VH-VL binders against f1miw6. Designs and how they scored, part 16

Target 1, 251 residues: f1miw6
Amino acid sequence: MPHFAKPLLRNIITRNLFNSIKKKQCLQYLQTLRTLQYDGFTTVYFGETDIPESLVTGEDFSDGYYMPTPTWCVVHAGGSQGWVPWKYRMFLRDELCIKQEDNLFFEFCDVVKKAYGKCAIVVKERRRQDATRPKEGKETEAQAHVPSVVNLTSVTCCPEVAKSYGHKLLTLPSPYNYLNPLDSAWSSLKWFIINNRKEFCLQSVDGVYSYQYILFSDLISKGIERINLSKWRTITTKVRRWENYYLGKLS

## First folded at step 22 (VH-VL)

Design qa
Fold by ESMFold2 at other seeds, look of step 22:
Structure qa (fold): chain C 251 residues (1-251), chain A 121 residues (1-121), chain B 111 residues (1-111)
Amino acid sequence: as target 1 above (251 residues)
Amino acid sequence: EVQLVESGGGLVKPGGSLRLSCAASGYTFTDYYMHWVRQAPGKGLEWVGEIDPSGGSTNYNEKFKSRFTISLDNSKNTLYLQMGSLRAEDTAVYYCARDYESGDWSGMDVWGQGTTVTVSS
Amino acid sequence: DIVMTQSPDSLAVSLGERATISCKASQSVLYDNKDWMNWYQQKPGQPPKLLIYAASTRESGIPARFSGSGSGTDFTLTISSLEPEDFATYYCQQYYSYPLTFGQGTKLEIK
């Protein structure tokens, strides 16, 4: 008795329903974003990227040898005004699920309020692959209401906190990567790292973890500074062209 | 003086592949997005896509995304267009162009001379 | 996709006379009180050249006889007194939305 066709057809049906829900979510996201922008909200994209230490050191694993290397998570925010005047954060991703600052989102909301006034804070929806960690409660994509929190892997983004500062928290559906200018900013940061890592290495030294971390932090800091206001304006303008495309295509 | 020079065009049969090059000089290559634009004989201009040399981010015309790949080599200040599964309709002059972005407007402010691709049996 | 439709497809004009070229977008390209469209000139055997950006602003080095006007969906390129070097094909182009699209072109010929 062949049972192979049932799992494949079920996956196709589930993917089609998931895609329909995501399209509706994207259109609702875009409409809400444009309404908030019309109402004077400043758009700020809040997000994270992973930087494995092998990217900084230049160690080559292309010969098929696999060795786990530590990965750092960089958390920052930006928009048409450039990077938010808020010090980015770095977390070691391979550690236990321990948040370094439980009130980090409060601090962020206060900083952007002082800098820009009321903001539309956009966070990228966590992809399904990232949902392997335990969470409070159960989440389904077909629910009539959304969960009370929106999380990066290292930071909890609570809508009620944003609201208390006069902000609105928006979730960007994960399949729509063109709608997040942070993705382009992160690509530029990684490009900077690859092309400048030798200039931040004073010597080849063994067993000096603190020394390597200091050089890593300096390289990241310079890479972020290289993504200036002009670059941010370019990236956000190009994202707006994709927003216009999707508004036309999905409606 | 800012210059863009395309090369790699030629005659190719349907189903074949071809890689175009665009050599850039006279400016900081990584500061500007770069476009590919094509023009079929006796026809108008058609945007193919663009790439950010300072990160590799691409934006494609969906019409071409499955068959065309934009890439670059920063060490050579060179933009590439890899074209596969070529069709007769891909016969055109292919231009590279530099993107100027001010935040308040944009434009393709520098163009190459173009390279001709002919797809025929 | 936003379709940019030019009219006429071609026109013949005598030296020293006025030429007017129209471009209509299938939807508005106005955002933040700016029109996200440009005009390009292309002479035979040459690449396009940017003439007018943001609907009405001349690019550096473009003679004052070239002017752009219009907003939203309807745009006009005007050449106030034709010179021999102005006989070319002219394209409008929008950058409001991906994909970037060009008009079909208007060929300006000597009458």
Scores: ipSAE 0.803, ipTM 0.928, lowest interface PAE 0.6, mean pLDDT 84
Fold by ESMFold2, last read:
Structure qa (fold): chain C 251 residues (1-251), chain A 121 residues (1-121), chain B 111 residues (1-111)
Amino acid sequence: as target 1 above (251 residues)
Amino acid sequence: EVQLVESGGGLVKPGGSLRLSCAASGYTFTDYYMHWVRQAPGKGLEWVGEIDPSGGSTNYNEKFKSRFTISLDNSKNTLYLQMGSLRAEDTAVYYCARDYESGDWSGMDVWGQGTTVTVSS
Amino acid sequence: DIVMTQSPDSLAVSLGERATISCKASQSVLYDNKDWMNWYQQKPGQPPKLLIYAASTRESGIPARFSGSGSGTDFTLTISSLEPEDFATYYCQQYYSYPLTFGQGTKLEIK
């Protein structure tokens, strides 16, 4: 038996075990979600997307070298009721920013409680790459004692915080992108940016008109508004068809 | 007046490729998902997939996902179906259809006249 | 995939008489007290046309002689008094689950 054959067989076995675990996680997620919906919980999807500055400016870096461009992280939430009435957040994403905002998730839970009552708050599981990113800065012993926490890149989502507001925090397994309506909402935002960024350019007034500056916050705000209640209802209805597909396939 | 017009059908050898087009007019193209649906000769209707013109999100019948790609051009109000690795079983009339969504029901409320794809030696 | 099975595959019905077409889903398409299925009409050489949505509601411009009924897994399309323009193939279609699926069709003929 060649030595390289052992690693290949182990890789296949490991992949099959991981796949089986993810299928069970998906089925449990869907069954829990449907039980909560039957019990009167409002479903709210809480998540983030990356918007590289090149998407906003339209600059093309395909000239033979790939220079890193800054990336913005937009954090928001929505569901069949539309966007949550909560001000979305924007953060500059980089490897040097190690930040967990303790109060942001508390505020979010309070807002959705006031708006909808008890909620099933769905957060997408971080990819393994994202979950293993190094923390830059201070080492803390508190991380060894932190309960199982579902983290976005820039936000800590603690199940006990959600519970204290009467909510239930659910984790959507990472391979099942079709089950996250935020992915469709983010795709619509990015398409809006591509097709409308020239309309949001500013021209400086000086002795010589020498540059244009994209009014980033207005572009993003308008893009989010374009994803209205009707669009959210369409997206969530289509996600439900995928939920029904997976419930049938995995059960 | 709302109108959908397919084009690009024809004869193709097995293993070949073909790109179908669907030109839309008379409505706001970005407000409605768009479907591709096919019908083999003497057979029923088979859903291929759909796309959101205002975001590019797609939902495919998994049967076709590896060989077919749905795309669009918002500046031309045009939907595309790129078909690869074609087989005799892909011989059909291909329709594009507009998706109406109310939140309480959905339906393909406007259809094109179809374009015929024949896969034959 | 949800299989939509229609019965009969074809039928001949006299002008002015009642026609009844059955559609059975391989699993329930009921969600939130709504049936997520539609009926389409297709005349030879033409694309399908939306006829009934949500199992029982007529699309705009569809005559009152068309009615849909049933729930869950068993659905019926009824044409109360056939007119010459009604001779076509009829398809049920579910949109409860991906992939969207159609019945095999029921061909309605004059004789």
Scores: ipSAE 0.819, ipTM 0.936, lowest interface PAE 0.5, mean pLDDT 83
Fold by ESMFold2, last read:
Structure qa (fold): chain C 251 residues (1-251), chain A 121 residues (1-121), chain B 111 residues (1-111)
Amino acid sequence: as target 1 above (251 residues)
Amino acid sequence: EVQLVESGGGLVKPGGSLRLSCAASGYTFTDYYMHWVRQAPGKGLEWVGEIDPSGGSTNYNEKFKSRFTISLDNSKNTLYLQMGSLRAEDTAVYYCARDYESGDWSGMDVWGQGTTVTVSS
Amino acid sequence: DIVMTQSPDSLAVSLGERATISCKASQSVLYDNKDWMNWYQQKPGQPPKLLIYAASTRESGIPARFSGSGSGTDFTLTISSLEPEDFATYYCQQYYSYPLTFGQGTKLEIK
C-alpha cells in the first residue's frame, strides 16, 4: 500500500476518505428514510439540547473568579405532526450526576407506537470531535465506530428496542445539520428563553434554587408550546427541501 | 401597511465588503421567515437565502454561503445581509422579501423596493 | 439545482388578446399531491409580486384573467384578456428543493 511522504498530503487524503464515508452514510440515510416514508412509517425526530442556566438567568461571569454554571438537557421529539404527545424530559448535567437513561427510549418507543403506529425514529449522530479525548487515528474510529447502539448524551437508543415496536431507528450523520428539524426547534426555544425570561419571575427573589426551578419549568414549557403544529410543518417542509438538495447533490 | 425597506447599497471595489439592511414594519416580524433575493441588471431573480427571526435558523443558497451572512435584530425589526469578498458578478439589486408558509404552499408575499450594489474597480 | 425554463423569452401580444407562458422544471416539483411552484409578476423598476401560488391558486387581489395550470414538470400561466397593466416580466419559481430557483423570465410586451 503506497504511503505519501508529506504529512499535509496524508491529512488531505485522510480527510477526503472521511468525507467519502460521511457522504455515503448521508445518502444511505436519505434513501432509507424515503423508502420508510413510502412504506407508511411516520418520521419522528428524537433529540436533545443543552440549556445553560446562565441563558435563563442572564448572568454574566465576573472577571477574576470561576463559578460552575449548571447546564440542563432537554429531551424531546417531533415531526410534521408536531411535538410527540410525550412529556419532554429535563436532566441536570454535571460530572457527579450525569448518566444516560437506560429505559427512557423504551418508554418513548411505546408512546410513539400508540400515537402514530410504526415510526422511522431519527436520532442525530453524536460527533466525536465534541468528546473530551478525541482519537488520533481518525480512519480507525470511522471504521470501528459503527454504532450498534445509538446514544444521545442522556439517552441510550437501542435499535432492537425500536424494532420490537415495529419502528426503525435511523442515525442522521453529524455534518448534515440542515437535515434535523429539531435544530430549528431548539433554536426557537432558546430564542424564546432569552426574550421572555424576565416575564417568568412570579415571586420575589429570595431563595436561589427553588425560585430558579419554577422559572425554568414554566419558561421551557411555554417555549415548547410556542413551537406549535404550524411551526413544525414549516420547519419540516424546509428540511425536506434540504433532503431533496442532498439527494441530488450526493447521488 | 406591511412594508419592507432596504438600504446600504452602494459602490464597492472587488474584494470589498458591504452590509445591507431591510427594515420591516406593519406586521409581527418574528412570525415570518425573511429572504434575500438579488437581480443583476437586465437579468432574472436569484435566491440568496432566508432566516427565521424567531430563532436565527438560516438556509442559504450554497453558492453564497462562504461569502454572505444573513442576520437580524429583533429589537429593530431589521434584517441584514453581510457580503464579503465581493466580485463584479455580485452587482445587482438586492431585495428582501417576507416568506409566507402555510404547510401546503409557500411564497414571497411581500417584497421591498430593493437596494443597488455595484462592484467595480 | 432544479432549473426552471420558461418559454418564450419574450412575447408580443395585443390588448384584449390571450397570452400563454410556459415553465418547465428539470425535475418534478410534485409532492403530497401539491405542486411546489409559484408565478411572480415584475413591472419595470418595481419588485416582483406574487401572482399565483401552488401552480394554480391566485393570490388575493389578483384579477380572474390570470390563471395557472399544469403539474409535475410542465406549467402554464394564462392571461385571458390582456390589460395595459399586464405588460411585465413573469417568473416561475420552485420551492420543492433548495436552492429556491426562478425561471429566466418571460417579457410580455405590447404588440
Scores: ipSAE 0.806, ipTM 0.927, lowest interface PAE 0.5, mean pLDDT 83

